# Miniprotein binders against q56419: the designs that were tried, part 26

Target 1, 326 residues: q56419
Amino acid sequence: MEGRTLEEVQEEVFKRHGVLVPKKELEDLAKALEEAGLLLTEKVEARLKEEEEKLKRERPMRLAGLSYPEGEREARAFLEAFRASYPGEGEEARVLLMPHLEPSRVPEVYGAALAALEKTPPPERIYLVGVAHRPLKEKAAALPVPFQTPFGPALPDLPALQALDALLPFELFNTPLAFREEHSLELPLFFLKGRFPEARVLPLLVARRSPELGEALKVVLRDFPGLLVLAVDLSHVGPRFGDTPLTRTLAEEARRRDLGFLERLAEGEPEAALAFLGANPTRIDGVEVVASLLPLLRERKGKVLAHRLDLEAPTLSAVGAGTLVL

## First folded at step 16 (miniprotein)

Design kh9
Fold by ESMFold2, look of step 17:
Structure kh9 (fold): chain B 326 residues (1-326), chain A 104 residues (1-104)
Amino acid sequence: as target 1 above (326 residues)
Amino acid sequence: SPIEEAKRLIEEAIRLAQEGRLEELLEKLREAIKILIENGASPEEIAEIAFRLAMEFVRRGAPPELIFRLIKEVGRAAEAAGASRETVQRIAIEAYERIREEVG
């Protein structure tokens, strides 16, 4: 009732509708609405608990038929088309930075990732590190279940995940619901599973920088070697992200920030890459992942294969995406 | 003394580990670690306990999963006893490295 008394509501109803509703009837209505709200809350909570239990067994495709084809044959043709959109050759990756932006928006950036994977011996496992778009109970999380893809299920590397959990000072398996709609894992995974169908996966999310994650991963990667993938986007600029209208100057700054960040990472200088961004004025979302993984990025040199700052015309905003091999 | 009580609990945990009785061992372990943390034990001292228990399970042919669980439970007990997250992680990594060094 927004601070009105029942008598004030009664008087307003009479003025507007010509009907005097007794105060008791308004009291009964208010109590019924309160009870109905409690029932809706209980229903939502029960539904979320059921979704959480499902996610403890498997993570289904959410973007098939939207971002990539559902059928395996069509999915493989899709991969081939994306590879063709990048005219260059890749390099072997021990660490790969690739985007999680909608693939059709940055086809050559995903194509560059595929080119890198062509040069990369099939790994036993992939450490796939995305960016949490929903809150996590901790700084980072994993979901130790099969992730469905058009190429079959991407199976979890349970021993490596259990080792990682054991070396963290918090519960790694902490927020199953955060994985329900998490495209920063699903979109890169489509490409990775398509190229490495036998690799197991460690599906990881970072919400906030965690030095503890980096220290634990350094130990786990030593004993469980594999491909480390940073599935991150770069600058986010324009009105959709809280800026004034996108201008040529803002877009040029975003591009310079993206490339400067990537180039410093390519020189094996992740601390310098973070320092270059300062307060991160163009909102590169990869910073929390990079800041978590410093021990794995130091002194590892490589090459930037691709970059695009992609314009969202309807929102006059842009998102950057890049491909880096180390 | 609290330290003598903790040592008694640890020796009971060792005997339970020799018999492969993980769940019963964890009760003793949690209590012992709580006492030790409250009395200023170093991360290395706590990690040594995890190492000693792990070696009994390794001798019995336990899979790595059980060893990882043991390390995790030691960390949980330390956190519950008030250890900082830095200390908890130091315990876990030290225990892991000691076990790896012995087993190869």
Scores: ipSAE 0.873, ipTM 0.950, lowest interface PAE 0.4, mean pLDDT 91
Fold by ESMFold2, look of step 16:
Structure kh9 (fold): chain B 326 residues (1-326), chain A 104 residues (1-104)
Amino acid sequence: as target 1 above (326 residues)
Amino acid sequence: SPIEEAKRLIEEAIRLAQEGRLEELLEKLREAIKILIENGASPEEIAEIAFRLAMEFVRRGAPPELIFRLIKEVGRAAEAAGASRETVQRIAIEAYERIREEVG
């Protein structure tokens, strides 16, 4: 009822179908639909509150049986297959950039991350920084609970999380529901927990650039050393993302921007990497995370281990993924 | 006067910290920080208060989690009193660094 009065609807129905619906019946229908909408809203709100309370205790697997196997034995074999898809050697990482794209789409990119982890001494804790795909109440958030994986629960590093929260000018534990379906943490965590089963985790999300997060993490990482993981994808181009259909020219531009971004990060120049992207025309979703974490990325040199712009022929779209060690 | 009342509240909070009475000191702390911020206290002055209280808990052997909570509560009180987010973070980091310098 596109802003029309009930009288206008009545006249349109008569013109189209030859039936005069009494105004009272249209009024009753409109009232009933309004009441039904209110009841659905109440039920959804109640369910979300229940889910929020559950998430204050643990975060269950959402992608087992869909993106990775549920059973531990099969999950271990899955990891080995992904490592095998990358023929190279890794390098030790103090900071690891890895994707959160569906693993089967970019197997050698995840394999490169595993190769890096192979060369990395097991950390006491992992700062896992993903990209919020649902709104947060603040620029960033954490969920200080165990995250379930096929390899057992990834336990939170509560002292480090509490220190981080204390150093922020906002509540870090602000949006539990945003973690419910957040694959940018769950998919990388599968690989990280599989390789570092004893490491505790700080599961962090960034929605918008938060310099405050970077300043706080600089202090916390000094006193609670660990592996920093930026779990981000790169370019998103094509109709799925609001572009015209993918062309060779757009794909080449996306690849160029992905690699230019990663190369500048690898030179220890994160501000230059961000400046290189300008208005971010290919929608690299790592920008907000990198912009938040500048103090942790400056002057840290490293190497790009892998990159893929994965093409989706049916949707004429593509998503970039990369592996960078610093 | 407001400043003298804030000093009194801080001294009470310190005595409560010496006795390990965290919940009671937080009431005094919030009121004191509100008065101080409304009367132009610097971030460094607020951080010094957090540092003094934290040292009492450190002397009692408190776990780090309690120290982090104290720093967070100081930041919450400053925000509630109208301090900017930049100021709140400066207070928290300054307090943390001063405590770290004393403890290691």
Scores: ipSAE 0.862, ipTM 0.945, lowest interface PAE 0.4, mean pLDDT 91
Fold by OpenDDE base, fold request of step 19:
Structure kh9 (fold): chain B 326 residues (1-326), chain A 104 residues (1-104)
Amino acid sequence: as target 1 above (326 residues)
Amino acid sequence: SPIEEAKRLIEEAIRLAQEGRLEELLEKLREAIKILIENGASPEEIAEIAFRLAMEFVRRGAPPELIFRLIKEVGRAAEAAGASRETVQRIAIEAYERIREEVG
C-alpha cells in the first residue's frame, strides 16, 4: 500500500471493520502481493521483449477494423469515400503536410490529401515523418521494417534509411517499441500505400526538434528523391489539453493559429511559421517536426487545401487538422 | 608524437581496407580518430580519412551499404572521442559529399 505502514493498515482495518488482523497475516499478504507484482513485472518485461523482437521483422496493423477497414476491398471503398468527401481538386506535392487524427473526424482533410496525391507522380519512396507520442531514446527514430496495411506491406527503403543513419550524429534505429502503437505513421500510411502501392517508405518519428535530421534529410533527398510527408495535427484545445471547455473565442484562436502556421509554411517561411506560434499556446502538434525539417521547407511555396477544427463533443475539446502541399 | 601515431594507424587502416579486413581497420580507425580529435583535428581532416578508406572500399567493389557503414563508424568513433554532435554530423556529411563527388 503506497506509503502506509503495516500498523497503519491494521489500524484502518480495525477502524472500518472491527477486526484486528494479525500483523503476520498482513506481512504474508504484502509478500504475496510483492511476489505477484514481481511476476507481473517479469511477464510484462518478457512480453515487451517479445514485441520488440517481432518489430525486427514487421510492424503489424493496430488500427485495422477500428480506424480503417482490414480487408483490401473495403479499404479501397474507404479511400474512395474519403476522396469524395473533398469536393476540390488537388495539386502536385513535393511536400505534403497531412493529419494523423482519427480519419472519421476530419474526412475532407484526408480527402484533400488524396486529391493532392492524385496529382502527384508516383514517387519511388515516401519519407513519412510522424510525431512520437511516446518517448524516444533520441530526438528522432526510424523503424526499418515492413509496415502492414490492407493493401499489403509498405516496404522500407533500406538504402535510403542507411544513408540517413550514416548522416546522423546518433543512432537512427532506436526505440522500436515506440512504433508499435504510433498512429501518426499508421493512419497516413494507409492513404499513402493505397495511392502509391509500389513506393518504398522511410517511417520516421520525431519526439523533439532535431536540426540534424533536416540537414541529413536534405542530403539524402537529393540522392534518394521522393515525396516528403509531414504527418502532423494542429491545435489541441479544451479540457483534454488543460483548457476550459471550447468556446467561440478559443476556437477562433485555434483556427487563427492553425491557419497562420499553414499560410506561412505555404509561403516557404517555416521559421516565420514557428515564430508566429511563439510559446504555442494552442499546442500545435507538428511544431517539432517542422522545426526539424526547416532546410526542406524553406523557400517552398504551396497551398493550403483544407483545414478543420474538429470538436470532440464528449470532452468539449477540439483538434485542428490541415492539408498543405508544397 | 600523437599525430605521427595517428598517421601510422591511418596507413595501417588503409592497408587493412585493401585486404578487406573491415573489423580490424575499424579498430585502427577508432584509435586514430581519438588521437586526432584529442589533438584538435578539424572535421574536414577526419572526413578526409573516411574518404581515403572509402576509395579503397570502392576499388575493391564494395557496395554502397559498406560505404554508409564506414561513414557511420567514423561518426561513432568521433563521438566516442568526445566530438560534439554538430562535429560528428559535419564529418559525416563532408565525407559523404567527397565520396559522392568522386564515385557518383
Scores: ipSAE 0.829, ipTM 0.938, lowest interface PAE 0.5, mean pLDDT 91
Fold by OpenDDE base, look of step 16:
Structure kh9 (fold): chain B 326 residues (1-326), chain A 104 residues (1-104)
Amino acid sequence: as target 1 above (326 residues)
Amino acid sequence: SPIEEAKRLIEEAIRLAQEGRLEELLEKLREAIKILIENGASPEEIAEIAFRLAMEFVRRGAPPELIFRLIKEVGRAAEAAGASRETVQRIAIEAYERIREEVG
C-alpha cells in the first residue's frame, strides 16, 4: 500500500485479479499490517516511539510461548529436552559459536551448545554477539538494559558495556528498536540464562563487519573476562534466498561451505575461514560477525560439536546451523 | 599560536577537573582537541591529554565510569575535529591503556 488509499488498493486488486476484496477485509489487513509494524502510519510511528521508550528500561520477551516456554518450570524441561537431543559430551568453551535459528529446527545443535556449557565454568559475564536482521545506524550496536527470560532478567554488565563504548569510534548504544524483534539474541540468551543464571550479559548486534569492534573487545575482554558467544547461523539456500529449490547438489555445497568454515575456525584460522567462502554464494550468516571478531578468534583451536542443514519444506529452502567451541 | 591556545585550554581543563567542574572541562577539552587535531597532533598526544585529565579524576576519587566517559568524550571531540575512525579508536585505546597501567 505504498501511499495508496484502501479504495485505490481495492480497485487495483479488482483490475489485476478480477476480485473485489471487501473494504472490511482490506481494513482488517491494514490493521494487521499496522500491528505487525509493516505500515508506517502515524499510529505505528507513535507505537514505535512508545516501544523505544520502553526499551530504555527493559527488553521484553517476544518469542515466549512461541519458540520456547514462558513458564520457568516448562522452560527448564525445554532445556533438558534440548540437551538430551545431543548424545555427545561437550568441551569447555572460551568462545562458543551457536545458532539463532528457531530451536525446534535444530535441537541437537542447541543440545551441543548446552553440552559445551556444562563443561564451562560459570562466567561472570557473557558477550553475546548476534546478527542484526534489521538495519543499524552503526556497524554494531548494544542495548544496555535487562533482557527478560523465563529464568528472570538477564542483567547487563554496564561497566563492561561502558568500557566497550569508550573504546569504539562510534556510539555503541544506537538503534534500540533493532533489538525489539531480534531473535539472534533472544533465542541464544534463553539457553545461556538457563545455564548461567547469575551471569551478566553484553547483548551486541553486528550488521556489517566492524574491525573496530574486535579491537575494542580484545581490550575489554582482558579486563572484563567472560564467555564470548557468537550467535550466528550458517548457509541460507533455496528459493527464500534467491536459489532454485534445494537439491542434493545444493545441499552438499551448503554443507561443504558450512563445515569448511567451521573447521578453519576450529583450527584458529578465521581469515582462512573467510577466504574459503569468497563471495559467500551460500550466504553464511555469521560472516560479518566473524570478520568483526578476528582478533579474538586467531590462534584459538577448538572443535566442531554439531552441524545441521535444516530443510524448510514449505519453501524448499534450507538453513545451516553449527556449534563450535574454542 | 593555535597550539599555545590549546595548551592553555588543557591547563584550564586540568584546573576545572581539580574543581570537579566536568561539563565546563569537557567544553574546554573539545576546543583544545579541535585545535590540536587541526594542527596535526598525533593520537598519542591526544591520548596523553586524556590520561592527564583522568589522573585528576582518579585523585579525586572518581568512579571508573567517569573515566570511561572522559575517554569517550575525547573520542567524540577527535571525530568532530575530523579525525578518522581509526585515529579515534587509537586515541581511545592508548588513553585507556595508559590509565590502566597507572591505576590498575
Scores: ipSAE 0.836, ipTM 0.939, lowest interface PAE 0.5, mean pLDDT 91

Design kh9
Fold by ESMFold2, last read:
Structure kh9 (fold): chain B 326 residues (1-326), chain A 104 residues (1-104)
Amino acid sequence: as target 1 above (326 residues)
Amino acid sequence: SPIEEAKRLIEEAIRLAQEGRLEELLEKLREAIKILIENGASPEEIAEIAFRLAMEFVRRGAPPELIFRLIKEVGRAAEAAGASRETVQRIAIEAYERIREEVG
């Protein structure tokens, strides 16, 4: 009834169907539809409040049985298979860049991450920094609760999280619902928890670059040492991402952007890595995380262990993934 | 004067801190921080206040959680008083570093 009077509706019905519907009946119908819409909104709001309250206590697995096995024994076999898909040696990491793309699409890239973890002394804690796929109320967020995995709960490092929150000019614990379905934390965490079962975790999301996060983390990592993990994917090209269908030229450009970005990071030059991307024409999704963490990436040299630009044949699109050790 | 009122509020907050009364000192602290920010206090001056209060809790054996909360509340008060996010972060980091240097 937007913009139409009840008389106009009544007249149209009469012309089409030969029935004169009393004005009162049309008024009753409009009122009933308004009330039904309000009731549905109240149910959705109540359910979201319930979900938010549950997330204040723990974050359950969402991808078990879909992206990785639910059972612990099967999950360990899964890790071993992924490690085997990368036949090379890793290197000790103080900082690890790894993907959050569906693991079966880039098995050797996750295998390279496992190889790096083999060379890395078990940390007290892992700073796991993913990419927010839902809006955050601030530039970054954390969820200070256990994250369930097939290997048991990944426990939060509450003192380090509280220190981090204290050093930020915004509330770090600001958008619990954004974590509910966030695969950029869940998928890497599966591999990290499987390899480092005793490490505590700082589960962090970046929505928009936050220099403040980097400055605070520089202080917190000094006093609460641990492994810093950038859980990011690289280029996103093709129709699924707003381009024309994937061509050899577009794929070559995506690979060039991915590798140039990773190589400049490996040289300890994160500002140059960002500058190399310019307007980010291949939509590398790690940009906001890297831009947040500049103080932690400067002068830290390392090595690119793996890269793959993975084709999504049904969508004629591709996504890049890489493993970098610093 | 506004500065003398802020000093009075800070001394009262320090006495409450000496008694371990965090919740009670927070209102005094918010009011003092507001006055100081409105009268051009530097981030370092605000951080010194947080440091002095934190040291009273450290002397009482307070767990780190209380110290982190105190730093956070000082930052919240500065933000509420209109300080930029850069200034709020400078206050928090300066306070943290001062406390760390004293405690080790």
Scores: ipSAE 0.872, ipTM 0.950, lowest interface PAE 0.4, mean pLDDT 91
Fold by OpenDDE base, fold request of step 19:
Structure kh9 (fold): chain B 326 residues (1-326), chain A 104 residues (1-104)
Amino acid sequence: as target 1 above (326 residues)
Amino acid sequence: SPIEEAKRLIEEAIRLAQEGRLEELLEKLREAIKILIENGASPEEIAEIAFRLAMEFVRRGAPPELIFRLIKEVGRAAEAAGASRETVQRIAIEAYERIREEVG
């Protein structure tokens, strides 16, 4: 810490390891290190190394007891309640776009996803593509380990993951620490594992658009068939995201962009969906995922089952969520 | 010539494949691909090398995972030799498809 601020250390750890250490944790660590005469960086690095070694074995639940129940019985009741929140019927999905937002915020959107899963034959494997909310060493990554759920571990499809890695011009198995706290996989996986307990999973993260991922997955999905899941949110508007407080005008624009995006995807026109967003002024979360998966989304016809723009009242911000089947 | 050396290395890699000496094979393969890429070899020529080696693996009863590893190592070697990501992926897909067509 010779002259570095906690913010500089946080930034350095973020840049090096793709982990955002909470400032409070850094403060506590700094105090402890001042007392111990040790450098903050060494302890943080040692901890990150330990966490990385743990992630070689499994990815533990982080949101159990918070976002969903930890116990299996309670988790099943949770699924049933969410399904009940959507009054409609689902459709069979080959591709499912669903949210990764806190489930309690958009229950009917998750309910629509469950409705679709009810009409979907159990897949052998699920390609679960989330959004990286932390930096990756590459544009995309995978974690080839079991993900813990209340329904037991979601086991990786190692052969399909290895095939995917072989067809990528970069190392797929990069930045394991980015998966440690990534909710974009954990939350959807709860619903997916609850519905398809025997399905293997390919947990994928996209940080930036990777056409290479789409081309590789096109080949892999042919030979290793499964359900493709895009775990993405839609618009992010309001002060938390750099806008003014939510207004009718801002909400209408967010909804327009969300629905216009989803409808074009439902028509099998993912390029048109991306083009419709332009500079993405409402910050649709799933843009980089969709841009990476273009070969898999083309010509697939589907249906928008649900959409919600959910207000976070304390911040006067809103997040869009949708469920689309293809 | 560099190309003759690359050919020699490939034939040595094939022999090593026949013996099941994977790590030594990968060393020879990496060196051969480097030479070939530096001398303007096409993606198809590189993919053919992967295919030939894969056939030796298949003949020895290698699991699919070793074939995927071979394809990946070919890609890594091509990248290390200065091939573009597009070229690397083209090599990998071409090799994969050739192997698939032959073995299923």
Scores: ipSAE 0.828, ipTM 0.938, lowest interface PAE 0.5, mean pLDDT 91
Fold by OpenDDE base, last read:
Structure kh9 (fold): chain B 326 residues (1-326), chain A 104 residues (1-104)
Amino acid sequence: as target 1 above (326 residues)
Amino acid sequence: SPIEEAKRLIEEAIRLAQEGRLEELLEKLREAIKILIENGASPEEIAEIAFRLAMEFVRRGAPPELIFRLIKEVGRAAEAAGASRETVQRIAIEAYERIREEVG
């Protein structure tokens, strides 16, 4: 600890490894290091290296028993309850936009996704594109390992992942540590694996818009057909995100932007959807994903099945979630 | 000339492909692509090299994974030679499409 604050170490690890180590873990590590006479940086690096090596084998569940049940039987009951929360019928999806927000906050939105999946023939593979809430070394990344779920492991489609990597002008298999605690894949994957237990998965993260990803995926999806899933949230408004507390006006603006975005996507006009948002003042989470996947979203007509702006009362903030089928 | 050297390297890489000597092939390929990119070769010309090598792999019963690796290595070589990301991707896609058309 010669002269660096825990915040500085956290920032350095974040910058260097694209992982945000919780302050508590750093504190525990600092205490352990004080005892061991080792520099915080060395232990953190060693732990990160160990975690990275583990991620070469599998991605374990992080939210089991928290966001969803760990046991398969209970997990199936969970799926059924979420499906029941959406009173409508779904439509067959070629592309599914669904949230990655805490499921309990927007049950009917996940229910709408399940409704769509009921009408969707079991795909051979699922292209699951999440949002990187941590920095990536590249604009996008993939993790070519099994993702654990209560329904068993979601196995990677290695051939399709390799084809995708071959068509990208950067290394697709980068920043494995960014996947360790990324919920944008884990939460949607619960629902997807529960519905399609035999589907292989391409777990992808987007940190920044990558047109190259869209062009590569267009080719890969042609030859390796599957369900494309955009695991994205919508507006993020309120104090947690730098705004004033949620007001009716702010909520109406968030809803307007969310729905305006989704409706334009439903019309097969993803560029118009992005243009409609402009500087994205309500911080729609999925912008970089959509911007990366333009070739796959163009001219596809679909339907908005659900939308919710969910209030987080403790912070007077709100997050938008939606389900769209294309 | 540098271009003639690149052509020799490519022909050597093709022979190495026929022998299944992948790592040595990749070395020659990287050198050839470097020369070609530095001398203004088009993405299509680089993709053609990938295609020719891929056909040798196919003739030997190479699995698709080796073809994808070949395409990726061509892209890496182009990047290392200073090609733009756009150029690298064009090479990769063009090579892929040519290979696909030929082998299904």
Scores: ipSAE 0.829, ipTM 0.938, lowest interface PAE 0.5, mean pLDDT 90
Fold by ESMFold2, look of step 18:
Structure kh9 (fold): chain B 326 residues (1-326), chain A 104 residues (1-104)
Amino acid sequence: as target 1 above (326 residues)
Amino acid sequence: SPIEEAKRLIEEAIRLAQEGRLEELLEKLREAIKILIENGASPEEIAEIAFRLAMEFVRRGAPPELIFRLIKEVGRAAEAAGASRETVQRIAIEAYERIREEVG
């Protein structure tokens, strides 16, 4: 009915069905449909507001039974199975880079993260920095509430979060709905809470690079020491990501970009790591997080423990994941 | 003059802080910071105001959360008055560092 007058509709109905519908009845129908659309919009808005209010109190598990087991006993066994997928020893981390890709796709990469955590003294708090997959009102955000896990709630470090908010030129607590389904926090948190059940958490998301976040975190981490975790994936290549079809050459380039990026970070050279990527032709996920956190990454040397470029044959695509300790 | 008015507002805010009256002092503080920003005050000068107010609350035994809120409100006032985000952050960090140095 788009672009057509009621008279044109009336004529078409008569032509097709032999019935002349009075103009008034067509007008009444159009009005009723408009009113129904407004009611649906109001119901959707009310539901979103309800969800937002729930998120101001707690963040429930969304991936239990899908990406990891719901029960605590099964979750502990699951966590130990991932550790077993990495046969090596870890190293102590002040900063840990780990993936947020579906754990079953890169088990040894998550296993390497667990190996690093075995060598890491239990921190008082964990700064967990993920990648926002929903828009944020600002460049970065936090949600200062308990995050549920099979190992119990991960409690927020409210004093550290409040200090961080105070040192930012924007509101840190700005987009609760963006956390509702954010797997870049939930998946790493499963492993972190399982190993450090007493640590409080600062759950942070980056949507776009924020030098302001890095400057504020430099101050906050000095006064509220803890483990900094960059929960990021690496290259995203192939048609699934708006790219050309995956070829052996593209996969080799993605692997080269991933490893070159990680190795430069391991040398304490985050600016060089970013420069190495140039225009980021393989869409490494971690760029905006690294660019935000430069003051915390400079001159901090470490080691790449694991890497995998995981192939998706049906989609002719691939995603890279790595484990880096600094 | 506007600078003299800003000084009077700051003096009143300090008296309110001595009495623990945070919500009332915020009204005076916002107006004073607006005048100061409009007249070219440096980030360090504005951070000093936040430091002075914070010390009154520290003397009253205020929890750190109130101190962080005060720093945040100073930054909000500076932003509302047209300060760049870089300037707002400098104000906040300077105030935080001054307070931390004094109280540990």
Scores: ipSAE 0.873, ipTM 0.949, lowest interface PAE 0.4, mean pLDDT 91

